# VH-VL binders against q9vjs7: the designs that were tried, part 16

Target 1, 121 residues: q9vjs7
Amino acid sequence: LRYSQGTGDENCETLKSEIHLIKEEFDELGRMQRTCNADVIVNKCEGLCNSQVQPSVITPTGFLKECYCCRESFLKEKVITLTHCYDPDGTRLTSPEMGSMDIRLREPTECKCFKCGDFTR

## First folded at step 4 (VH-VL)

Design w14 (framework fv_tezepelumab)
Fold by ESMFold2-Fast, scan of step 4:
Structure w14 (fold): chain C 121 residues (1-121), chain A 124 residues (1-124), chain B 108 residues (1-108)
Amino acid sequence: as target 1 above (121 residues)
Amino acid sequence: QMQLVESGGGVVQPGRSLRLSCAASGFTFSSYGMHWVRQAPGKGLEWVAVIWYDGSDKHYADSVKGRFTITRDNSKNTLNLQMNSLRAEDTAVYYCARETYYIDWGSYEDFDYWGQGTMVTVSS
Amino acid sequence: SYVLTQPPSVSVAPGQTARITCGGNNIGSKYVHWYQQKPGQAPVLVVYYDSDRPSWIPERFSGSNSGNTATLTISRGEAGDEADYYCQVWDSSSDHYVFGGGTKLTVL
């Protein structure tokens, strides 16, 4: 078997991204109670990772192709406050109870190159 | 009112294909990731597939990878599951379920609303 | 692949506290979500992100998660709590969603 190993530039970083988050709240019967939104800055993994070919006796081609993706290696919990809440009719809610919504999300604090998925083709 | 209505289930022979659909209403379908989860008679819940809010990413359970294809049409508020090469062990009630998903790295992991399910029986 | 282990059944007397466990390797580093399923019905989310609950779910339902075990706690158990309960996590390394095998709760 011929052996080959692909090479390429790698760059996998945690970058800041501004996103618009929208969360709809429903009651037990599936009726919308409110919709809240906000523009927030969150971390995102972005970059390129190289791919490689390995010899294999378990594949029909005799080779395994592996791809690598830039993804989170460590996550941190972050609480985001959605400050623009509206009732189903589009009226802005201003009460302390209904005027804002805290949501949890996990964002990357460290990104690395990991396998994207199946390496057998 | 939020609704998820599955359809397309039925009795089918091994090796055949079946297409399931899930019609969504009462919420902004295009803002949410969607899942298929199945349950064999008398057994537990088994996750099948996910499609992200914009259709850009999909993941499948190992048991169905290469045979099932999840798709969505945000203009029609529909989620679909194309099931090929069906096996007896695919016999189950198939549920569509909603996950809140706003960005490509995932912000919510829970299934906050489920349809009532549609029965798929693979029998000879 | 990541595996979640639940006891097949748990029994509780009316008015007593039921505890349903969900075991997983280093599960305390993940978020755990819990679903209730009654016969012939679709699952219902009862606890999410370890310990939060939807506003329509009674305060008797609570959750915790640390080390290798997550727990769903149902205080003052009543007949209406009889159901199968499932824990669930998102496994970030595989991007798979994993359910436990389910626990049947009986109120005797």
Scores: ipSAE 0.013, ipTM 0.617, lowest interface PAE 8.2, mean pLDDT 81

Design w2 (framework fv_tezepelumab)
Fold by ESMFold2-Fast, scan of step 4:
Parts: sequence; structure tokens; C-alpha cells
Structure w2 (fold): chain C 121 residues (1-121), chain A 124 residues (1-124), chain B 108 residues (1-108)
Amino acid sequence: as target 1 above (121 residues)
Amino acid sequence: QMQLVESGGGVVQPGRSLRLSCAASGFTFSSYGMHWVRQAPGKGLEWVAVIWYDGSDKHYADSVKGRFTITRDNSKNTLNLQMNSLRAEDTAVYYCARDRIYIFGVWTDAFDIWGQGTMVTVSS
Amino acid sequence: SYVLTQPPSVSVAPGQTARITCGGNNIGSKYVHWYQQKPGQAPVLVVYYDSDRPSWIPERFSGSNSGNTATLTISRGEAGDEADYYCQVWDSSSDHYVFGGGTKLTVL
């Protein structure tokens, strides 16, 4: 019998990553009002999951191969503030109302190995 | 002036192929994930496919998986949908739509900008 | 596959409040987005992240989401609000985007 290891959270983990976020804001006529950016730290899923192989009479190779991928098992809301805002001419905005922009992100709080949905080689 | 303009729709027979295009203007196309959403006559909205801002990741609805291919050309601000092995049930208005948030390393959100749609009719 | 259920139609009198529901298993754990579609037109995002609103959408539009039901609320209904309304979520387990079946709002 051949059994894989790593189905679950072995080598599949939640890691902190620094990302660059940009958000543009437009009015109802499609004219740019401002663009805001920031470097922020968010969670991501990273790692390797083992493939499982077992005997099969259906496949040409005599084995059924299942692949597992490291994916989010639970998500949580995170509000981040973009602190570098600019008007359409590229001038830095510094007022309390226009100099920053809050955005909502979903990030993984748990990562696990899930079947990738493919039984074939 | 943010716009998405679809083209390439038409009447096609079952089993044939059709390619849709979506031209983006008025925003930084290369910073946003993009979607295709369709609507059959008299029916509701159905999500078809998504492509990440850099083209590195793609996902498809189960009904089109293996038949449709989503691609983008960031140098030309263009989104494409290659539709193969068309079926009567693929008859719909096809919309391209922009994901609301630009994200690197985090997944996408709501569809804030939509094109006007292009009609695809699969009929003999 | 994740499923969202909406009533096929809702009717209100001018000036009254319309409430359009979107049912889904544990939908309160997901973010819900709402779209308005008028005949012959593309959909328009009216509410996102359960309760946030684009700046060009009137304050009369609001949303909530808890348990198994999300709700789009349109106060002081106007003839111009007549449209089909769709809720939408992202299903993380399948990486699919799911729309509700749509609700036709009539202002009598």
C-alpha cells in the first residue's frame, strides 16, 4: 500500500507577505478623483501538499493519482489604510478626508491541503 | 472616463468556436482582475471566468471548464474569451467586468465596472 | 456548489421601503455584493461588502448580512428603482463566484 504524507497542514502554512496595494477612486462620470497606495502586510497560503497514489483498474497506468493544493480553509476581514493619496495631476493629498483611504481585504487565517479536484495523471 | 467595450458576438452553430474581446480604457487595466459574466435571454446572471491582474491565475465555472479560455493582453488593455465547442445553453449576452480591488497575493472582490455586453447566439 | 436564493419579485408603493433578501447557508460569514440591472442595460454595483456603497449610489440603498440571510434595503422607493436586483458572493471552497437568481422590484 502506498500512502502520502502531508495531507492537511504539513508544509502548508499561513505566511506574512508585504504587498503593494493601489486603489483608484472615480466619480459617477468616470473621472478620476484620486489614487491611493500603500505597502501592507497580509497573510497568504504557501507550501507543498503531497500527491496520493493508489491502485486503480480504471486508469491506463493502473494507479489513480490525487493532487492536493495548499489553500485557505478560513478567511477573516482586515481593514487597511492606504496612506499615499494623489489627485489626478499627481499632487500629494494631505487633508484628513482625502489623504488616506480605508479598504477591506479578506486574508487567510488557516491554510490546509485540499484536493485539487483531479484524479488523473 | 472608465469604459469596458465587448465585441465579437454573433450567431454561430453548435460545436463551433467564437472569440470575444473586451477593450478597457480610463483606468490602469494591468492592476485589476477581470471577469466574464453571461446572461441567457430572460434569465439571471451567471459567472463564467476570472483572470488575475498579471494573467498568472484563472478560474472557470464548471459549465465552461475545458471549453472556454480566458486570456488578457496588458500591453493592449484587452481581455479575451475563446469559446470552443459551443452549445445551445451558451446562448447569452456576455459581459466583461472589472474586479473592484487591485491586490497582489490576495484574491478578488466585487464587480464595479461592467461593459455593455455582446450577444452570442448558438443556433442551427 | 454554493447556492443563493432570492424571491422572484417584490413590490412597493412610491416612498415606501423595499427589502430584498438573499438566502445562503452561513452567508453571514461571506461578503455579499448587490447589483441593479435595468432592462437592456448592464448591471450596476449598488452595495458591496455587505453594507458599503459606491459614492454615486444614493443613501437610500443599504445592506445587511447575518446568519443565513443578507438583505438589500431601498428606502423611499422611486419609479427609477424598478429593476432586477442580484446578490453575489465568492465561494472560497470552489473559487467560484455565485449570483442569486434575481429579484424583480416593481414600484406601483
Scores: ipSAE 0.006, ipTM 0.568, lowest interface PAE 9.1, mean pLDDT 81

Design w3 (framework fv_tezepelumab)
Fold by ESMFold2-Fast, scan of step 4:
Structure w3 (fold): chain C 121 residues (1-121), chain A 124 residues (1-124), chain B 108 residues (1-108)
Amino acid sequence: as target 1 above (121 residues)
Amino acid sequence: QMQLVESGGGVVQPGRSLRLSCAASGFTFSSYGMHWVRQAPGKGLEWVAVIWYDGSDKHYADSVKGRFTITRDNSKNTLNLQMNSLRAEDTAVYYCARDTIYTFGEVYDAFDIWGQGTMVTVSS
Amino acid sequence: SYVLTQPPSVSVAPGQTARITCGGNNIGSKYVHWYQQKPGQAPVLVVYYDSDRPSWIPERFSGSNSGNTATLTISRGEAGDEADYYCQVWDSSSDHYVFGGGTKLTVL
């Protein structure tokens, strides 16, 4: 059939975003060993979700409000290699063992509109 | 070289407020998510709150949600925890901790640098 | 409301291997991190992402995670390993961090 304007206002998508990741590594004495960085493409959730308000006799305000937020419905673990490693003096590290660093991150593979909190009262 | 130093702990009465601070040094504070973790005397570790590197995302344990507020000031390398409506069960050593990874989004992982902790005692 | 279960205590003889378990429903689908805490001290990260270790942690510390059980393994146990050990995961369904109850390791 036909979609209401309220349905058209709901737009929650998984979008790609480029971020700059930095990780510092320290030795057992707390001295910096290296700093590694990279620009990586990750997914993010972006969009608008409808908020519902209806009369209620059980709430202090006289209305029941449900807030919906665009959030991850499924996450994927991803290994990212940081390819720009530098020693504490700023010298580029190029050896196989020190020139790169693997880190793990979570990114959304699906985004949907969920309640912003467990309950709204 | 890397340090997290907590301050602001003390003895407070139930229902009162207290503000904890954590001063970071020796690393790029603005690149990391930060956590508060607490430990009641003789008990285990309990996660309290997290804040994303730029302050945009925050999550709280159910036991403190609505009462505690986590904030950060990247220009001063400082993490804060505003604790309102304190209860006896909030009595604990509060640790400031750094997330192992600078992450995108609202989810974080392990804690690789910890402060020494500051004691909060809520007593009547 | 995800729960991690650890034995309250484990003992090991000097030079032998200690194994500390962390039980959780389908914990093998999560990444497990391990912390060492000595009396009066702050916790120290010893194993992260199931089996990786920080550069300042000796190779005697290792980890595994499969099915419903994650394990921290400490080979060649030393008196200096006596501490409380905590496992920890991030629970995606609640957006919460969960710690196990802790295991006291005694070297006798």
Scores: ipSAE 0.006, ipTM 0.569, lowest interface PAE 9.5, mean pLDDT 80

Design w4 (framework fv_tezepelumab)
Fold by ESMFold2-Fast, scan of step 4:
Parts: structure tokens; sequence; C-alpha cells
Structure w4 (fold): chain C 121 residues (1-121), chain A 124 residues (1-124), chain B 108 residues (1-108)
């Protein structure tokens, strides 16, 4: 904290992370049809962003503290295939239709320090 | 089976507060973003708020910003909506819904599982 | 704020094709999701990412999205398809999810 608080301690970047994904599929009655899983490498935002303090007439302390978080500035869709599918009894599924499941996830392609929380205007 | 069950709705006077809860079961709750969506009687769907899978990011509709707070407790598989300074226009059925995409980062997309809704009526 | 426009109602005869439109500025650059809501029930996702279907949704449901208009197409209309249909997008400029006003489908 004390050593990273100085100039140049902001470090917000896109890093690769390995995630174990498990996705369940259900029919229209809510009954499980299959569970698919895979280990997938995805991007995530990771790093430190400095908080800053501004003079304010609104706050009791006379200062408005702004919190900055390392967050995605741009997202890209990625389609991944989960290749380990099992029926509800734990039997491996191998058919072309049931043996794999495509899922969509969004991953950051760019990360920046943004004000923490809601910034819609 | 996967299910979401809302609770906490009721009749309240304008300016009062109400807390809604949504209990999730049948899926890994901590791996999905969650939403609140409302529907006024005879009207369409209106998105209210979202919370990221780990609780680190939240977004609100302009109409509720500053009055409503979305939270989650992953250890209890529960989503909450704290509603303060309620107005007549907040009268609606409130649904909790799961974001279709399984984790990571900030995930905002289709809502594949919905609860049955809980009615909130704000009237004098 | 971003706005999605849907016709208030659409009618279709049994066995015919219904088309429900969702208008939005440059909506073709966004992913559109469609929900079906029957009276007294929660919404059900029927088409997502413009044209994909959940496995439990009949192949009669399909979608497209190009330019300023997205369309939900329901072929071989059935009485059970009577419902309100809503389109929905994520608007990254406002960090908001936006729903259309809804279209009531009547199967006559």
Amino acid sequence: as target 1 above (121 residues)
Amino acid sequence: QMQLVESGGGVVQPGRSLRLSCAASGFTFSSYGMHWVRQAPGKGLEWVAVIWYDGSDKHYADSVKGRFTITRDNSKNTLNLQMNSLRAEDTAVYYCARDEIYIFGVVYDAFDIWGQGTMVTVSS
Amino acid sequence: SYVLTQPPSVSVAPGQTARITCGGNNIGSKYVHWYQQKPGQAPVLVVYYDSDRPSWIPERFSGSNSGNTATLTISRGEAGDEADYYCQVWDSSSDHYVFGGGTKLTVL
C-alpha cells in the first residue's frame, strides 16, 4: 500500500486466467438434461488504481473521495466449446449434439481505471 | 431443478422502504450475474439493476439510482434489493433473473432463468 | 437513453408466420434477446444473441438482426404462442439494459 501509493503505482492490465467452467442444461420443465465442463483460458482485469480526494462543499469533511477500480473498457465476445458433457447419471455423452456445448462469454480486451460503482452519467 | 424465488413484496406508503430477497437453488449461484427487472401493472418490462457474480460491480436504471441498492450473499445463495424513498411509480411486480453467461468479468446479457415475481404496491 | 420500438400488437392465423419487429438505432451492432410472457407468468427466454435458441425452444422460433431492425419470426403459429413478446439489448454507452415496449401476439 505505502510503497505502491506513489507515482507510477497504477497498474491496470488484462491478464490471462484459467477458469474451470461448469454449465448445466435444463429442459422446459426444469429437469437437468446434461452438465458440461472444460478448463478455459479467459482474460480478466487486474491491478491497482489510485483513489483521489477533491475539495467538496457537500461532504462533512470538506472533501469528496473518489474510488477508482480496474475495470474493462472494452469487451469482446468469445465462444468456447465445453467438451466434457455428462447426463444426469454421470455417463459421458459422445453424440455430436450432446457431447459438447458451445457457450458465450465476454472477456475484456482493454482495461482501465474507472470510478468505482455506477458511472452512467 | 433451477429456480429463483422472490419474497418481501407488499404494500407500502410513499417515502417508505422495502427489502426484496431472491433465493436461488439448483445452480452455482456464485458463478452468475443477477438482475432485478420490474413490470408495472399492464405495462412492459423495465430493467432495474444488475450485480456481478462476486458483487464487485453494480449498475442501476436511472429511475432508481440513489434509492435502490442491489446486494448478494453467495454463501446463502441470496440476491437482495433494498428499496428506499419509494414512489407511486415504483409499483410493479419485481422479478429476479439470472444472467445467461457463466462468469467472468463484467457480464451483461440475456436473462435465462426468472423467478415468479413479487408484487410491490406503493400507495397512500 | 437508448430506445427500442415494437408494434403494440401483431395478429397471425394458425399455421401462418408471425413477424415481430424491434427497432433501434444501429441495433444490428448489438445482440438482441427475445422473451415470451404469458398472462400471470414470468418471462421466458425464446431467442438470444439475435438468432440462437435455447434447446427447449421449438425450431419454429428464429430471429434476425440487421441495420436498425431486429425481427423475431414464429413460423407455423399456434394458439399456445399467444403472449407478449419483448426484445432486449445491452446499451454499453449508458450501462443499461433496455427492453422494448412489448408486442401482443394474437393467434386468431
Scores: ipSAE 0.007, ipTM 0.586, lowest interface PAE 9.0, mean pLDDT 81

Design w5 (framework fv_tezepelumab)
Fold by ESMFold2-Fast, scan of step 4:
Structure w5 (fold): chain C 121 residues (1-121), chain A 124 residues (1-124), chain B 108 residues (1-108)
Amino acid sequence: as target 1 above (121 residues)
Amino acid sequence: QMQLVESGGGVVQPGRSLRLSCAASGFTFSSYGMHWVRQAPGKGLEWVAVIWYDGSDKHYADSVKGRFTITRDNSKNTLNLQMNSLRAEDTAVYYCARDRYYTFGWVTDAFDIWGQGTMVTVSS
Amino acid sequence: SYVLTQPPSVSVAPGQTARITCGGNNIGSKYVHWYQQKPGQAPVLVVYYDSDRPSWIPERFSGSNSGNTATLTISRGEAGDEADYYCQVWDSSSDHYVFGGGTKLTVL
């Protein structure tokens, strides 16, 4: 019924992050064909979400806690090109067909505070 | 060659515990999220749990939440499922599977590599 | 919880096109993946992200996804295509993967 107000401000945002992506490609027999990598900028969700708490006689902790987590509210598909491809021996591949690899990722376009799943500690 | 090999299955009594392991080889295990999927005899696939590439995030099916714990040891290329308070309805072949992609933060994809499964039978 | 509905069985004559549907509320806003499972074997990914294929999967396999229905299409059906087929989505509102109940494809 009643939730006491938590202290602190919410700040859940969609931020840009630089990550190093690696993708291995294998043939139908499980043999490595190539490994491709790139440093790319993708969106991520980051921030703080307030918790609501109230005293409780039915929980092991003596409190009923409603937690909120900063998570994706919308995901959008993004095609990323991995530009550094190598064969199994570590030799750089430069041909048009083998020198780069397109991969599909989902990244957040909007982030919001959602419940973390349960009301107990 | 990419490979996932499950072990630890067997026959156990209701209320007991069992630990499943999945050994990965032929790919960079620490770069991928990992899943457990089960299939009861003659029934369909049911997703059980996921663990992120670095162990920082985990999600469970409602039917196993609070009873099962998914863990990984990236130094040993091993995925584990600790199964507590087992019930007859947990009887199934348990597969480990690799999530196709990852990124820093929450991202999920299709399961592109599967083990051959290990049978867990919960009976008296 | 989110539910995916598949017909329990579909039959196709050799050389003809099989269509296996996966129904879900607003499934067109989600990415759908498809798995093939033959008796006694582990599942194999055949279509991912609605319509993409692993390089070893024949071009006869294709997918689509819009509105409330996703479809796996297998053209020029062959005896080797007999299997159970499962659709799958990630439901971000519950943080769960969801599988359809499976469709048994027979080629006769």
Scores: ipSAE 0.006, ipTM 0.575, lowest interface PAE 10.7, mean pLDDT 81

Design w6 (framework fv_tezepelumab)
Fold by ESMFold2-Fast, scan of step 4:
Structure w6 (fold): chain C 121 residues (1-121), chain A 124 residues (1-124), chain B 108 residues (1-108)
Amino acid sequence: as target 1 above (121 residues)
Amino acid sequence: QMQLVESGGGVVQPGRSLRLSCAASGFTFSSYGMHWVRQAPGKGLEWVAVIWYDGSDKHYADSVKGRFTITRDNSKNTLNLQMNSLRAEDTAVYYCARDETWTFGVVYDAFDIWGQGTMVTVSS
Amino acid sequence: SYVLTQPPSVSVAPGQTARITCGGNNIGSKYVHWYQQKPGQAPVLVVYYDSDRPSWIPERFSGSNSGNTATLTISRGEAGDEADYYCQVWDSSSDHYVFGGGTKLTVL
């Protein structure tokens, strides 16, 4: 098996985190049009996974170390609206067109312990 | 204006080392993941390495793993690529590129800003 | 290792529609990004997340992605579209970024 879930000896879970997002927007000439920000809640994977060491005739050290990392098992797309937009001079923008910005993010829906660097099952 | 400027390229003999640098300006460098992408003369684009926005995670293409090291200095807005044990097949223009990640380190994806590249030629 | 396949070249007459394909196993489950590279210049992102477009890229550029094939569509082709086009994905199983081999678009 290439994956495992959290146990008493391991702890891998999806946690909600509040973060401050900032996005700059530029026009076709590379000039700043606006900067938008917001505080949003997103998911992240956090925790510890077991690692094993066993004798090996293949590795130079004589041991095969199997490392497991807490990583996303599923991702979902989420649209977030940044509601605090400012022009290059720092003036708040309030029009329907310029006062908010939608951005797309991918975040974990579920986290599990996978062999480090390998998501295949 | 958002810019990425590469430097450090040149002509070097096989087996030797070079260090490339990329200077970022016009955006919050510490909020974005960064990539190195190369292109051999007359060939296509080949991804080389990535580094997370805070330097905590790094990944390399199989062809350079163990020989190249990607690092960053967020206080100086600089991305680096240390290239050791260079081979003729490493000859390419090396680009640095910004990943479209956000402040919280969302899954790496599109390369929205690119530098103009720096040429590395490995020949005897 | 995950592989993306593109035709080496595509030709289109002025004013006609060009279609550049990017083949990959179950590529419809991944997000595909497209880059335009003109001679002597750095690549430029033209389509991202399968079908989204940066605001400064003309509406005649569009994308689609389903099954085993993603497609970049350039309608009303013009001389300024001559370039090499590359598709790209992130492969989660390896944490690697994969580029297609590139397609040279000629407008004649």
Scores: ipSAE 0.007, ipTM 0.599, lowest interface PAE 9.1, mean pLDDT 81

Design w7 (framework fv_tezepelumab)
Fold by ESMFold2-Fast, scan of step 4:
Structure w7 (fold): chain C 121 residues (1-121), chain A 124 residues (1-124), chain B 108 residues (1-108)
Amino acid sequence: as target 1 above (121 residues)
Amino acid sequence: QMQLVESGGGVVQPGRSLRLSCAASGFTFSSYGMHWVRQAPGKGLEWVAVIWYDGSDKHYADSVKGRFTITRDNSKNTLNLQMNSLRAEDTAVYYCARDQIFTFGVVYDAFDIWGQGTMVTVSS
Amino acid sequence: SYVLTQPPSVSVAPGQTARITCGGNNIGSKYVHWYQQKPGQAPVLVVYYDSDRPSWIPERFSGSNSGNTATLTISRGEAGDEADYYCQVWDSSSDHYVFGGGTKLTVL
């Protein structure tokens, strides 16, 4: 995963996005105990990075395709509390123990254009 | 109810290819990242590959990079591992496992659901 | 590449506390997950994010993580706790998931 300085018009940004998070909790036999959800605002990388095609003697097509993708350069971890918990029958859980669920997730704090692995072979 | 079932394992000669599949049921497959983890006979767990919930990002262990390809079909709730140029050291039980990856750039990296595994033996 | 080091084996008497360590450079800055694997079975998550437990895992299982060592603690050891235990982290610098070598716990 290499950083590119790019050329031309690049628009790789860290944007706030509202997502609906769902987490299911299961017992050791794989039976659902509860499902918790929440709408949360998280960062995501979005944008267009330059791609270039140049002549090459090492590829069968005679061209080397170099693609750059907008990816996270730094991730930050945070705890999110899911406050809408339900039992398997769809009944809202309100007890202190079962009515909420903390999850830990990582989100981008900075996005940059990096060379795309899948496009370069 | 919630299950991951691997298939496609078997005995194969060095240098050949094999494709593993993992069928998911009992949860919303398209909302979770998926992993392949392997275990050689009598050895420990070794992470192989990961794919994001929508297929937009993938990562591989150095030992398999360039030889293995992880893919998924969210319409069929199926995870796949295409294994090319197999070596004796690829002999292992291959497990399919779920990660709490909900969207691009948002991850939770504990493997909370595992399949039963499928045995791959690379032998001449 | 990032390496996690576990002792190959740990023994504990019934009713006593077992401690399984997971060593890694600055592992206290990472989140550690622990898995239990019994012979012929798939691994089972027992502790995640250093110290959290799935609801079906007994409170006897706990974890800690600081500096260069993470520890899985199993209080009041039982015969049913005999298994291989693996620690695991995500290494952001390599985008790799790393497992420790595993520790076999015996309860005698």
Scores: ipSAE 0.012, ipTM 0.584, lowest interface PAE 8.9, mean pLDDT 81

Design w8 (framework fv_tezepelumab)
Fold by ESMFold2-Fast, scan of step 4:
Structure w8 (fold): chain C 121 residues (1-121), chain A 124 residues (1-124), chain B 108 residues (1-108)
Amino acid sequence: as target 1 above (121 residues)
Amino acid sequence: QMQLVESGGGVVQPGRSLRLSCAASGFTFSSYGMHWVRQAPGKGLEWVAVIWYDGSDKHYADSVKGRFTITRDNSKNTLNLQMNSLRAEDTAVYYCARDEITIWGEVYDAFDIWGQGTMVTVSS
Amino acid sequence: SYVLTQPPSVSVAPGQTARITCGGNNIGSKYVHWYQQKPGQAPVLVVYYDSDRPSWIPERFSGSNSGNTATLTISRGEAGDEADYYCQVWDSSSDHYVFGGGTKLTVL
């Protein structure tokens, strides 16, 4: 049985997931200034990658086994705006400076199958 | 200023070859992936090829695979497209475009800078 | 091969909001970029990564992407917005970049 290499049988994808983000802000004395939250859509990697098994005369098992995992090949910084801010007593903050909070997060732009446990290219 | 300038277009008979060039200036060319994108008269945009920042990886649209070759010379800030076995369907304005830099200096982003294009006409 | 579908044309009255859609199977799992092209000119990136804007693009340009449809939204439409608009994605399974067919925006 012949196998064609590189035929699209892997399904590692960048999927969108809605998450609820909460961020607390503290002053220099460790006192809470505000809590901000929002529901935001972020990317995650999800899917299955092929495991490769190659005959080998060098290894004790007679095979070289390489496992591939679906993971972030590229990360991008994204600015997320948390639009629901509250003071420590639970009162809604509505001023331009206190009513929202920008945070940066990294999310995958591209997901690919890499060898499991390989953190760099 | 950041600029991309294409050259090498013209009128050519079917089955012949042309070589397009794109001269980059105003940015560190060797840090960016580069693309060729074409547009037939009155039609939409069609991606043609990409080359990684260091030339280590390349990808082609199925319609040009095996006929076109993308190369770059980072010492001269030049991107090239060698077009062989040209067909009437290859008639288009060819644009070179820069891939927006990633954190890793790799290609998977939007095309943020475009040249003005060079016209390739394949006719008998 | 992955395919992006755009309506051939969209019309908007001056000062009103135009919405240009880009349909693709599970496009919400991909990043969508949008380009504006005026007659005789090279394309210009107007929205990227679904909803971000280059610094020179006015805030009235915005985008969204969910499920099978991405949308470019142009608020307060102006005559200067008349152009062809293209959506574009990177398809990792094929290592290809895919453009939509384009939408001609008319401001009337």
Scores: ipSAE 0.000, ipTM 0.531, lowest interface PAE 13.6, mean pLDDT 80

Design w9 (framework fv_tezepelumab)
Fold by ESMFold2-Fast, scan of step 4:
Structure w9 (fold): chain C 121 residues (1-121), chain A 124 residues (1-124), chain B 108 residues (1-108)
Amino acid sequence: as target 1 above (121 residues)
Amino acid sequence: QMQLVESGGGVVQPGRSLRLSCAASGFTFSSYGMHWVRQAPGKGLEWVAVIWYDGSDKHYADSVKGRFTITRDNSKNTLNLQMNSLRAEDTAVYYCARDEYTIFGVEYDAFDIWGQGTMVTVSS
Amino acid sequence: SYVLTQPPSVSVAPGQTARITCGGNNIGSKYVHWYQQKPGQAPVLVVYYDSDRPSWIPERFSGSNSGNTATLTISRGEAGDEADYYCQVWDSSSDHYVFGGGTKLTVL
């Protein structure tokens, strides 16, 4: 009936976070052609999920402990434009071809509590 | 145009070696993890190996671990698979495929770009 | 080792909804990806992370994943949907990517 610190109700939600993204591009010889960056707002999952204990015939103790982690239940593909591109010497690139870089990222649209396991232990 | 082109397939005897290559174009190769996936004639897809964007991490299917080595050369936009001690069971079309990181530092587990494959036949 | 089970074949009439299942122990805790492969061609990603679609894939393709079963749903089936379909997950316990055995979809 007595529980350790950190035992609580589920509170798994989608939060907006500002991250700084950097992408480097290299030529056919492995030389850096440019570095592009931007500060972008993306969603992330954050929160607490309850641990569960249930009877089990396959464990030595007769009980299976299950961890629940807050993770994305639905992801959306998002195209982000990196607008600050620089050559290897640090000079700002402004041409239509070199001055920006589109990258694809995935962000959560929905977060839920799932059993911990496949991407985190 | 984003493209992956495999090469190096052929007919080899059991116990010998073969090296496959995959040439990438139309995207920043050095930013993506890469996979090898194979398919035996008339059978389903079987994952073979993965290599991280910078070559720092690698994983292999149990059936090939210790015999196959995945490598990449980011300066040449190429992915390689060194196949040693080949067995009849390794006979398959070998595909290279692209994977990438998500914003959480977790790899896209989906393989979004695939090559057309190269046939490896191990026969005696 | 982790195993994904798919029916070997599914058939639907044109305009009907096809459902292809992918069974795995606690697969609802994993992200499931689906690939379409036509004869002589490389696989094509059609549904990823359970239910998301690449922008070039028709809305007729959708997915779900809960408990021990993931499902690829293809509404308003048409002849061009005939292919082998594969589900796939990452299994962190073995550090392996696992494919299902494949399901042949026929529309006639």
Scores: ipSAE 0.005, ipTM 0.541, lowest interface PAE 10.3, mean pLDDT 80

